VH-VL binders against q7z443r523to685. Designs and how they scored, part 31

Target 1, 163 residues: q7z443r523to685
Amino acid sequence: TSLNMSTHQLTITVNVTSLEKSLIVSIDPDSPLLMTLYLGFQYQPNCTHFHLNITLPKDKVWQKDEEYTWVLNPEHLQHGIGTYYITAVLSERQEGAQQTPSLVSVITAVTQCYYWEIHNQTWSSAGCQVGPQSTILRTQCLCNHLTFFASDFFVVPRTVNVE
Below, E stands for the ipSAE of ESMFold2; O stands for the ipSAE of OpenDDE; V2 stands for 0.75 times the mean of E and O plus 0.25 times the DockQ between their complexes.

## First folded at step 13 (VH-VL; framework fv_levilimab)

Design Vh6 (at its last look DockQ between E and O 0.66; V2 from the best seeds 0.60)
Fold by OpenDDE, look of step 13:
Structure Vh6 (fold): chain C 163 residues (1-163), chain A 121 residues (1-121), chain B 111 residues (1-111)
Amino acid sequence: as target 1 above (163 residues)
Amino acid sequence: QVQLVQSGGGLVQPGGSLRLSCAASGFTFSSYGMSWVRQAPGKGLEWVSGIYSGGSTHYGDSVKGRFTISRDNAKNTVYLQLNSLRAEDTAMYYCAKGYYGRGSPDYFDYWGQGTLVTVSS
Amino acid sequence: DIQLTQSPSSVSVSVGERVTIDCKSSQSVLYSSKNYLNWYQQKPGQAPQLLIYWASTRESGVPDRFSGSGSGTDFTLTISSLQAEDAAVYYCQQYYSIPYTFGQGTKLEIK
C-alpha cells in the first residue's frame, strides 16, 4: 500500500493477537527520508509519550531492505494483546534526495522462528528469536542451539492514517 | 563543485602501516556515506570499506581486523588506517562519495584521484 | 556475498557499431521495484566514472548512447553507437548488500 504524504506525520494501527511473535514494520519511502517512529499501546504515541522509538533509515544495515524496517520482538510488545500504534514523524530529506510527490509504502507482518523438537514431535520457538536484520522479504533466526529451523510469516491487517 | 582530494600512501614494508586521507568539498559532507575502493595493478575494482553518515562502519573480508575507516565531519575528511599491511594490499586506493542520499556508502558519483599504496620488502 | 559476472571479459569493436556488456548477479538485487546495480567506466590512468545507477538511470553528463537495462539478476550495458573515446574498462557494481561488489570488468577496445 502506497500513501501520498502531504503531511509530516503518519499513524499505523496494528492489532497484535499474539505475544509470542515478532512484529515487522516496513515503511518504504519513494525517496530518502529521515523519520522517527514511536510505539504506543492502546494510545497514540508522540515524541514525548511512547514506549519505544527508532530512527529510520537505520544507520547500519547489511541489505537495503533493512533500512526502513523496524523489528519488534515479543519483549518490545510485552504490554499485552491489543492495539498498538506507531506514529512516524517525518524529518527533513537529505540533500539531493528530494522528490515530489512523496509516497510511502507501509507493510506490517508477524513472524517467528521455529525448530522441530524431536522428542515432543512438535515445532518450538524455545531458544529462538527473530533477529533485527529481518525484513518482509526474509526472516533472520537467532537461536542458541542448532537444529532444523523454519519460520512462519503473516501479513497483519493495518490502518494507516496520514495527519 | 564536488571534489575529493586524497593524500597519504606510498611505499611500506610488509607488516607496516599507512594512513590515507580524503578531503571533501562541494557538498554537505556530514550527510553522505563514504567508501574506499582499491585496484591492484592491472586488476579490477574491490570495495574495501564504507562509513555511514552516522558513523557506522563496514569492511571487506580481506581487510577486516587490519583496516579502520573513520571520518571527521569538522574537517570534511574520511580516513583509512592501514595496519599489518601485506603484499596483496598493493593497490591504487580511491575514496568515493555515496550518492544514494540515505547516508549509505553505497554507489559512487564522485571519486578521488587515487593514492598508490605499495607493500614490498 | 553477491558475485557479479560480466561478459565478455574483453571485446574489440569498430566505431559506430553497437556494443552490449552483460552482468549477472548470483542473487537478485531487486527491491521495491528498484535494482541496486550500477555501471562504471574507467579510462586508462583515471578513476572510475559513474555511468548508470539503479540499473537504467543515466548519470548527468553521460551521453545518450549509453543505456542500462535488466532486472533481478541479469543486466546489460549498451552503447548504441561506439565512439573512439569509449575505449575503457566497464564495471558493474551491486549495492544491494554488504559487502558491495564489482564485476571483474569488461575491456572495450576500438578496432
Scores: ipSAE 0.672, ipTM 0.881, lowest interface PAE 0.7, mean pLDDT 91
Fold by ESMFold2, look of step 13:
Structure Vh6 (fold): chain C 163 residues (1-163), chain A 121 residues (1-121), chain B 111 residues (1-111)
Amino acid sequence: as target 1 above (163 residues)
Amino acid sequence: QVQLVQSGGGLVQPGGSLRLSCAASGFTFSSYGMSWVRQAPGKGLEWVSGIYSGGSTHYGDSVKGRFTISRDNAKNTVYLQLNSLRAEDTAMYYCAKGYYGRGSPDYFDYWGQGTLVTVSS
Amino acid sequence: DIQLTQSPSSVSVSVGERVTIDCKSSQSVLYSSKNYLNWYQQKPGQAPQLLIYWASTRESGVPDRFSGSGSGTDFTLTISSLQAEDAAVYYCQQYYSIPYTFGQGTKLEIK
């Protein structure tokens, strides 16, 4: 008989104060885990009621720090300013490992891409988006024009225990 | 217990095509990523391409646009389609099993026996 | 791309002696307290064989005379009591970022 792990859940709450910044959710389990994240605006989502979901680790990455990173752009957060809930449903480990995880660390950050607007002598975000390869370590900026670019970044680290 | 058996190599002219096959056994094939690694005669190792268990792919810069990796989970087989072959593609081609974790073609704990591809006029 | 540079390129050493092989990475391969670096052994006419993963963890069945150390950008493979069957080419490999890359190899010969 196989050793089975019970599915566990945790909730992450994020207060979104701007509809122009992107939200980065980074999860660092102390052992590799499969998980599905569900997004809800002003309610706790589950596997049958959610606005958006993702399965982590991602099914394609270019660098290891992307594996457990969810990038939520303003278009994903168009439900409003306020509290967003993320329910993370932890699944069984992949083949060959202990199935009892101890800790899951969570880091959330907000970021936005800017370029220098020559005519107004100011920074603007028009025509720029935070890209899917963004992580808490770096921001990918995807713009439809060429000029000087920058991003801002604010991090809120958290550690949660799973049972 | 893990076994990777390769086939499909040979001599081909520049601009030609070949399809390499790698038949797997001894593990749950559909749960693991697979990669191709090549070694030119007397040279070192070069990662060529990888495929996730879910079918997503990556390619090395020297082969992108010319080579295609694919998998058939019903046949436990990974393929490498080599198109627009050049002399610099001459190498021993190895298939390799990814070890960890969510079907990524990450590192290589088991390797096939190798298949020689020679591109010559 | 992350370039891996091994040194020495080749070495000739007697049975029972200690040898070290260095691998330097052009960028850090450390994330979340793990180094995404492997070591492989390739004997003539054979496919490579995994020796060490995560920089320092021996693969099952690998003799304890093989050890790996280092972090970030600087890594070392050590063979503490060389055996005749250890004559091979040794490669380091990173799997931190695409494309995955190998060092150029170190040829170990037995005198």
Scores: ipSAE 0.477, ipTM 0.773, lowest interface PAE 1.9, mean pLDDT 83
ESMFold2 (binder alone), look of step 13: mean pLDDT 91; pTM 0.938

## First folded at step 15 (VH-VL; framework fv_levilimab)

Design Vi1 (at its last look DockQ between E and O 0.60; V2 from the best seeds 0.00; counts 0 for: pae E 2.2 > 2)
Fold by OpenDDE, look of step 15:
Structure Vi1 (fold): chain C 163 residues (1-163), chain A 122 residues (1-122), chain B 111 residues (1-111)
Amino acid sequence: as target 1 above (163 residues)
Amino acid sequence: QVQLVQSGGGLVQPGGSLRLSCAASGFTFSSYGMSWVRQAPGKGLEWVSGIYSGGSTHYGDSVKGRFTISRDNAKNTVYLQLNSLRAEDTAMYYCAKGYYYGRGNPDYFDYWGQGTLVTVSS
Amino acid sequence: DIQLTQSPSSVSVSVGERVTIDCKSSQSVLYSSKNYLNWYQQKPGQAPQLLIYWASTRESGVPDRFSGSGSGTDFTLTISSLQAEDAAVYYCQQYYSIPYTFGQGTKLEIK
């Protein structure tokens, strides 16, 4: 989904139905932008009221598709099942960027890493975490054990409000 | 008006150390990423290291654990500390400016220093 | 790591002629409709200079005879009408993933 950003911020609404999965948020502008994302639970966050924040593009990435991706692990979503709000506030447009308004693509997805628990003959997520290098295209799995791994991936319906 | 003036380098024995400096002017240094690229005599270009405007660093595999990139924004200077030098580190070393302002990624390079020669030989 | 392979490694061309240099990437450097591929020119005894970024955008001050094309894994630098001062080594470079990597270079000589 592409949005035409004519204002300085946008809000993403995501319903989280599991506390065991990670939320992946991708906010990809058509040109380099500096923005800060704020996470809120049951309220719309801002720069002074939020649970967690991140500045995009990330300072350190291995691939470009990571730059505008925010990985929220279960510990970041510990506030409970319900509606999470993410407010993205634009700071400045980088040199060489297109003139405003700019297009921004927003994608939200949930994912988790699983391994085959041979004793119980079931898939388990125990000891596994979605890594910060995960994107909407790939899941990085960080586990404290070695076994056969897999992951699930679901695009989460969202509402995006441009303010 | 953008200028990158390099210093340091020289002849050193294997296992030795050098520190390269690159003094920047003509732009808001603190807002741009910087990189070091080297070129062995008669060879091609090799990206060595990069540092974001925010200070995050990356290294090529060939120099990881031996080289350290850093920056002093107050002095508008980026440095490359070369430790445990090897003969294969012999090269012309260039500092290069990242293109984008803001979240300064050291990704592609619109300006380059004049280069400084590092020769590692016994 | 992403490997870039240029072709040819060297070429000799007369002034006024069209020159094409290819760069092939071991994996796609395309993301969000942008190709993270650049071209540099290095003249003898000089530091490299940026010619093209994002595969096809010409750097300021670069003559119109230079152009970049391609997408994904296949890229081309074209000099529509070679000039004597274009004698140099040309490099493609990707910045899609760390480590950033260069092609091996193409030496362009004037015949």
Scores: ipSAE 0.618, ipTM 0.862, lowest interface PAE 0.8, mean pLDDT 90
Fold by ESMFold2, look of step 15:
Structure Vi1 (fold): chain C 163 residues (1-163), chain A 122 residues (1-122), chain B 111 residues (1-111)
Amino acid sequence: as target 1 above (163 residues)
Amino acid sequence: QVQLVQSGGGLVQPGGSLRLSCAASGFTFSSYGMSWVRQAPGKGLEWVSGIYSGGSTHYGDSVKGRFTISRDNAKNTVYLQLNSLRAEDTAMYYCAKGYYYGRGNPDYFDYWGQGTLVTVSS
Amino acid sequence: DIQLTQSPSSVSVSVGERVTIDCKSSQSVLYSSKNYLNWYQQKPGQAPQLLIYWASTRESGVPDRFSGSGSGTDFTLTISSLQAEDAAVYYCQQYYSIPYTFGQGTKLEIK
């Protein structure tokens, strides 16, 4: 979906139903915007009360679709299953006396890396993690072993509120 | 007016080292990423390395592990340290300014330096 | 790595004529409705100069006769009324993914 972002912030609400999958949050502004995202479990975070934050666009990427992507692994979601809130705030350092409104699209998805366990003839996630170069277009799998790999990918329900 | 003034080239033997410098003026240097692009005699352009405004770096496969890009924001200067030079590193080396300010990678190059020739010959 | 292939490799054309140069990418450089593809002009003895970015946006100071078009994997630079000063080598460049890559170049000569 697309939203008109002409204010200082927006809030993304995501229900996390598995602690084994990684959450991918992708922001797609129509023009380059500097922003900070804050993560909260069961509360709306702000710049002084949050579990985790990130500044977008990222400081180092290998591909353009990584710039506005936040990968939240199970260790980042350790607070439990349930509702997570993400507040995205424009940086105070961004300047324009007449700031032009921007359109912003938000996609949230979950993904997990699997490998084929030869001895048990089954798929397993042991020793594999979703990597930081993952996006809505591809899943980076980082494993401590090298075997046949697969990943799942599921776009999850979310709500986005402009505040 | 944006200007990029390069220095530090020359003749060197295989296995040798050089340090290239690119002094910038006419823009807020610390807000922009910088890159090096090279061109072998009579050949096309090859992206060599880039450095973000925040200091993060990337390298082309042909130079990774041998070249090091760095920047000094107080001196408005980007550097390329060329180590373990090979004959195929012979080229004109250009520094270039990225257009997208902030954290973006220096990815399209709106201003270029004059070029510095590096010759690697036994 | 994303490979860019330009065609033709060279062309000789008279002043006033229309010239097109194509650039084909080995994979899409389109993301979020933007094509991460540039065009540069390099005159003899000079550094390259940016002409077009985001596939179709003309850099400031570039004459209106230069235009870019295309999307995804297929791109074109057009010079609508060639002038003698346009004799140069033209390069496309992708900036979608590291390593950034250039086309092999197209040499434009005036008859």
Scores: ipSAE 0.445, ipTM 0.778, lowest interface PAE 2.2, mean pLDDT 84
ESMFold2 (binder alone), look of step 15: mean pLDDT 91; pTM 0.937

Design Vi2 (at its last look DockQ between E and O 0.55; V2 from the best seeds 0.58)
Fold by ESMFold2, look of step 15:
Structure Vi2 (fold): chain C 163 residues (1-163), chain A 122 residues (1-122), chain B 111 residues (1-111)
Amino acid sequence: as target 1 above (163 residues)
Amino acid sequence: QVQLVQSGGGLVQPGGSLRLSCAASGFTFSSYGMSWVRQAPGKGLEWVSGIYSGGSTHYGDSVKGRFTISRDNAKNTVYLQLNSLRAEDTAMYYCAKGYYYGRGSPDYFDYWGQGTLVTVSS
Amino acid sequence: DIQLTQSPSSVSVSVGERVTIDCKSSQSVLYNSKNYLNWYQQKPGQAPQLLIYWASTRESGVPDRFSGSGSGTDFTLTISSLQAEDAAVYYCQQYYSIPYTFGQGTKLEIK
């Protein structure tokens, strides 16, 4: 957004053990906050050095549980198996959040879409992707075929550090 | 104090077009989402369209593809372009102020304009 | 789409009585400890006016006799000690999911 406007930030670490599943990062602030998240593989990212970023809350959602959710698909995580760092930088310009909230909760999870492939009698993810409207509570599956679907969900261990 | 002053509207033939305007004052317009809500004569309320403070838009199913919401933050005005009008679009159209919460979402209607009547009739 | 069903469709009561209006949502509107449901009052010939937001919080300037309750899918607007000026149509509205939707309305008449 602007040069270093705020000194408020936190760091989230996530160990990624699979390059085939999507990572869901959900932030639960007590009050409205504008923040930017930066992703780094095996290093702590900042506003000038990162693999990927997002500004939350999203500037368009279809359901309220999407506002503070970052969906990271396998192509976003192809830097390797290991520790990813997410630096969240809070904005002082947010009218409803003129100070750091008392509580900020973070949940991380992995998920993937599966369908029953009747020919092979097995679950497959071919032709399906985890969509951007996915949240900690639900998985959006975007598929190029019509069949019976399922998804898995696993909350991953995380470390949250605030400054 | 918050004021939403609407203009536009009137009688239009089916297939015609109108542009509704809603001029805002008394709050920081650029920080809030805005919506249009309509009410057919003797009927209930229907959300028509909303626009975030940053310009992202949503539409109700009945108007998607025909109506366009827009905003001009320099003029503190939100617009609704009504195209391909049908008899069932006949209604009082209200603009409504969204909430500050989040990115200025268009969903918390604490202040409403006075309404602008649109009549679609042969 | 989330459908909101209000009951009763209309009610006629005397000044000073207590009235309740229910709103049933086809899906939960609860997220992050907040219910994304509002109540509005619309008097004849006027625009709607916000009464209650987040299911239970009164908008500034709304008399204490109006209160909202409920969570998830079941919500209630209560008017204690009705006044003559409370004659209006009352609407619930969800803003959890696009498209935002309103209940069909409840007409409140004073006997």
Scores: ipSAE 0.510, ipTM 0.804, lowest interface PAE 1.8, mean pLDDT 83
Fold by OpenDDE, look of step 15:
Parts: sequence; structure tokens; C-alpha cells
Structure Vi2 (fold): chain C 163 residues (1-163), chain A 122 residues (1-122), chain B 111 residues (1-111)
Amino acid sequence: as target 1 above (163 residues)
Amino acid sequence: QVQLVQSGGGLVQPGGSLRLSCAASGFTFSSYGMSWVRQAPGKGLEWVSGIYSGGSTHYGDSVKGRFTISRDNAKNTVYLQLNSLRAEDTAMYYCAKGYYYGRGSPDYFDYWGQGTLVTVSS
Amino acid sequence: DIQLTQSPSSVSVSVGERVTIDCKSSQSVLYNSKNYLNWYQQKPGQAPQLLIYWASTRESGVPDRFSGSGSGTDFTLTISSLQAEDAAVYYCQQYYSIPYTFGQGTKLEIK
């Protein structure tokens, strides 16, 4: 989904139905932009009231598709099941960027890493975490054990408000 | 008006150390990433290291653990500390400016220094 | 690592002729409709200079006879009408993933 950003901030609404999965948020502009994302639970966050924040693009990535991706692990979503709000506040446009307004792609997904628990004959997520290098295209699984791994991936319905 | 002036380098024995400097002017240095790229004699270009405007660093596998990139924004200078030098490190070393303001990624290079020759030989 | 392979490795062409240099990446460098691929020119005894970025955008000051094309894994640098001063080594470079990598270079000589 692409949004035409004519304002300085946007809000993403995501319903989180599991505390065991990670939320992947991708807010990727068509040209380089600086933005700060604020996370809120059951309220719209801002720069002075939020649970967590991140600045995009990330300062250090291994691949470009990571630059505008925010990985929220269960510990970041510990506030409970319900509606999370993400407010993205634009800073300034970088040199060489396209003229405003610019398009911004917003995608939200949930994912988790699983391994096959041979004793119980079931998939388990115990000891596994979605890594910070995960994107909407790939899941990085960080586990404290070695076994056969897999992951699930679901696009989460969202509402995006441009303010 | 953008200028990158390099210094340092020279002849050193294997296992030795050198520090390269690249003094920048003509742009807001602190807002841009910087990279080092080297070129062995008669060979192609090899990306060596990069540093974001925020200070995060990356290294090529061939130099990881031996080279250290750093920056002094007050002096508008990027450095490359070369330790445990090997013969295969012999090359012309270039500093290069990142293109984008703000993000400061050392990704592609619109301006280059004049180069500094590093020769590692016994 | 992403490997870039240029072809040809060297070429000799007369002034006024069309020249094409190809660059093939081991994996796609395309993301969100942007190709993270650049072209550089390095003349003898000089530092490299940026010619093309985003695969097809010409750097300021670069003559119109230089153009870049391609997407994904296949890219081409074209000099529509070769000039004597174009004698140089040309490199493609990807910055999609760390480590950034260059092609092996194409030496362009004037016949």
C-alpha cells in the first residue's frame, strides 16, 4: 500500500491478537526521508508520550530493505492484546529526494520463528526470536538451539491516517 | 567546492600499522556517511569500510578485525586505522563521500579523495 | 556477497562509435523500484568519478552521451558517441547489501 504524504506525520493502527508474535512495520518512502516512529498502546502516541520509538532509516543495516523496517518483538508489545498505534513523524527530506509530496509504502505483518519439537511432535517457538534484520520479505530467526526451523507470516490489516 | 584531502600512508612492513586521514570541506561533514575504497596496483576497486553519519561502521571481510574506521566531526575528518597489515593490503586507498544528507549512509560516492598509497613490503 | 561481473573486460573503440558495457549482478539489486547500482569512471592516474547512480540517473556534470539502463540483475552503461577523453576504466557498483561490491572493471581504449 502506498500513501501520498502531504503532511508531516501519519498514524498506523494495528490490532495485535497475539503476544507471542512479532510485529513487522515497514514504512518505506519513495525517496530518502528521516522519520521517527512512536509506539502507543490504546492511544495515539506522539514525541512526548510513547512506549517506544525508533528513527528510520536505521543507522546500520545489511540490506537496503531493512532501512525502513521496524521489528517489534513480544517484549515490545508487552502492554497487552489490543490496538497499537504507530505515529510516524517526518523530519526532513534528504538531498536528492523527489519533490514533495512523496509516496510512502506502509506494510504491517506478524511473524514468529518455530522449530520442530521432536519429543512432543509439535512446532514450538520456545527459545526463538524474530531478529531485528527481519523484513516483510524475510524473517530472521534467532534461536538458542539448533534444530529444524520454520516461520509463519501474516499481513495484518491496518488503518493508516495521514495527518 | 567539495574537497576530500587525504594524508598518511606510506611504506610499512608486514604486521605494521598505519593511519589514514581524510579531511573534508565544502559540505556538512557530520551529516554524511564516508567510505574507504582501495585499489591494488593494476587491479579493480574494493570497498573497505564505511561509517554512517551516526557513527555506525561496516567492514569488508578482508579487513574485518584489523582495520578501524572512525570520524571526528569537529575536525571534519574520517580516519582509517590499518593494523596487522599484510602484503595484500598494498593499494591506493581512497576516501569517498556518501551521497545523501541526513541518513548519512556510506553507500555511493559522489566525491573522492586523491588517494593515499599504502605499500606493505618486507 | 553480491558479485558483479562486467563484460567486456576490455574494449577498443574508435572515436564517434557507440560503446556498451554490461554489468550482471549475482542477485537482484532492485528494491521499491530503485536499482542500487552505480557506474564510475576512472581515468589513468586519477580517482574514480561517479557517472551514473540509481542505475540510470546521470550525475551532474556528466556528458549526455553517457547513459545507464537495466534493472534487477542486468545493467548497461552506454556511451552513445565515444570521445577521446572517455578512455578509462569503468566500474559498476552495488550498494544494496553489505559489503558493497564493484565489478572487475572494463578498460575502454581509444582505437
Scores: ipSAE 0.668, ipTM 0.874, lowest interface PAE 0.7, mean pLDDT 91
ESMFold2 (binder alone), look of step 15: mean pLDDT 91; pTM 0.935

Design Vi3 (at its last look DockQ between E and O 0.70; V2 from the best seeds 0.00; counts 0 for: pae E 2.2 > 2)
Fold by ESMFold2, look of step 15:
Structure Vi3 (fold): chain C 163 residues (1-163), chain A 122 residues (1-122), chain B 111 residues (1-111)
Amino acid sequence: as target 1 above (163 residues)
Amino acid sequence: QVQLVQSGGGLVQPGGSLRLSCAASGFTFSSYGMSWVRQAPGKGLEWVSGIYSGGSTHYGDSVKGRFTISRDNAKNTVYLQLNSLRAEDTAMYYCAKDYYYGRGSPDYFDYWGQGTLVTVSS
Amino acid sequence: DIQLTQSPSSVSVSVGERVTIDCKSSQSVLYSSKNYLNWYQQKPGQAPQLLIYWASTRESGVPDRFSGSGSGTDFTLTISSLQAEDAAVYYCQQYYSIPYTFGQGTKLEIK
């Protein structure tokens, strides 16, 4: 989904239905933009009231599709099942002049890493977690053991408001 | 009027160390990433290391653990510390400025320094 | 790592002719409608200089006889009317993933 970012802020609303999956938030601008994202549980966050924040593009990436991706693991989502809000704000530190709004695409998805536990002949997530290099294009699985791995991936409903 | 002026190269024995410097002017140095790219005599280009405006670093596999990139924003200078040098490290070393304003990763190198020769020979 | 393979490795052509140089990537460098592929020119005794970024966007001051095309894994640099000063080595470079890599180079000579 692409939208014309004619303001310096937008809000993403996502319903989290599982405490075991990681949330992938991708905010992909058509031109380089510096922004700060704020996470809130059951309230709209801002720069002074939030649970977590991140600046995009990320400081250290290995691949371009990582730059505008926020990986929220179960640890980050442990406030509960329910509605999470993400406020994305264009940084005031930006010194450039712009007359035309940038296009921004927003995708939200959930994913989880699994391995095949041969002894019980079942899939398990024990000792595996979704890594920070994960994106909507791929899931990085970080495990403390070496076995067959897999991941699931579901695009989830969200609401985006431009303010 | 972007200028990148390099220094610090020379002849060194295997296992030795050198520190390369690249002094920048004509742009807001602290807002841009910097990289080092090398070229062995008669060979092609190899990206060696990069440092983001925010200070995060990356290294090519051939130099990881031996080279250290750093920057001093007060002096508008990027450095490459070359340790445990090997004969295959012999090359012309170029510093380069990335295009993106701010925190982003290097994307392409719009300005290059003049090059500094490093020779590793016993 | 992404390998970039250029062809031809060298070419000798006359002034005014059209020249094409190909660059093939071992994996796609396309993301979000942009191809993270650059072209550089290195004249004898000089540092490389940027010609084209995002596969097809000319850097400021680059003559319009230089053009880039392609997407995904296959890219082409075209010089539509070769000039004597275009004798150089040309490199493609990907900046999609670390480590950034260059093609092996294409030497262009005037005959």
Scores: ipSAE 0.453, ipTM 0.763, lowest interface PAE 2.2, mean pLDDT 84
Fold by OpenDDE, look of step 15:
Structure Vi3 (fold): chain C 163 residues (1-163), chain A 122 residues (1-122), chain B 111 residues (1-111)
Amino acid sequence: as target 1 above (163 residues)
Amino acid sequence: QVQLVQSGGGLVQPGGSLRLSCAASGFTFSSYGMSWVRQAPGKGLEWVSGIYSGGSTHYGDSVKGRFTISRDNAKNTVYLQLNSLRAEDTAMYYCAKDYYYGRGSPDYFDYWGQGTLVTVSS
Amino acid sequence: DIQLTQSPSSVSVSVGERVTIDCKSSQSVLYSSKNYLNWYQQKPGQAPQLLIYWASTRESGVPDRFSGSGSGTDFTLTISSLQAEDAAVYYCQQYYSIPYTFGQGTKLEIK
């Protein structure tokens, strides 16, 4: 979904149905932007009231697609099953960016890393975490053991409001 | 208007150390990422290290653990500390300016220093 | 790491002729409709200079005879009408993934 960023903030609404999966939020601007994302549970967060925040683009990345991606692990979503709100507040355009009307693409997805538990003959996520370098294109799995790994990936329907 | 003036380098024995400097002018230095790229004699270009405007750093595998990139925004200067030098580190070292202003990883290099020769030989 | 392979490694061409240099990446450098691939020119005894960025955008001051094309993993630098001053080594470079990597270079000589 592409949005015309004529305003200074947008709100993303995501229904989280599992506390065992990570939420991937991708906010991809058509040109470099500085923004701060605020996470809220069952309320619309702002700069003074939020559970967690992040500033994008990230300070350090290994690939370009990571710059505007927020990985929310289960510990970040510990508030419960329900509706999470993410408010993105735009600070400014970074110099050198195109001076055209800004478009922002927003994608939300859930994912988890799994391994095959031989003894139980089932897939398990125990000891595995989705890494911070994950994007909508790839899942980084950080596990404290070695085995056969896999991941699931689902695009999560969301509502985006531009304010 | 943009200028990158390099200094340092020279001849050093294996295991030795050098510090390269790149003094920048003509732009808001603190707002741009910088990189070092080297070129062995008669060879191609190799990205060595990069530093974000925010100070985060990256290194090529060949120099990781031995080289350190840093910046002094008050002096508009980026540095490359070369430790544990090897013969294969012999190269012309270039500092390069990132094109884009602000946060994020460095992109393409729109300006380059004149280069500093580092020769590692016993 | 993303590997870039240029072809040819060297070429000798007469003034006025068309020259094409190819660059192939081991994986796609395309993201969000932008190709994170650059071209540099390095003349003898000089530092590299940026020619093309985002695969096809010409840097300011670069003559119109230089153009870049391609997407994903296959890119091409074209000099429509070679001039004597174009004798140099040309490098493609990706900045999609750390570490940034260069092609091995293409030496362009004038016949």
Scores: ipSAE 0.774, ipTM 0.899, lowest interface PAE 0.6, mean pLDDT 92
ESMFold2 (binder alone), look of step 15: mean pLDDT 92; pTM 0.934

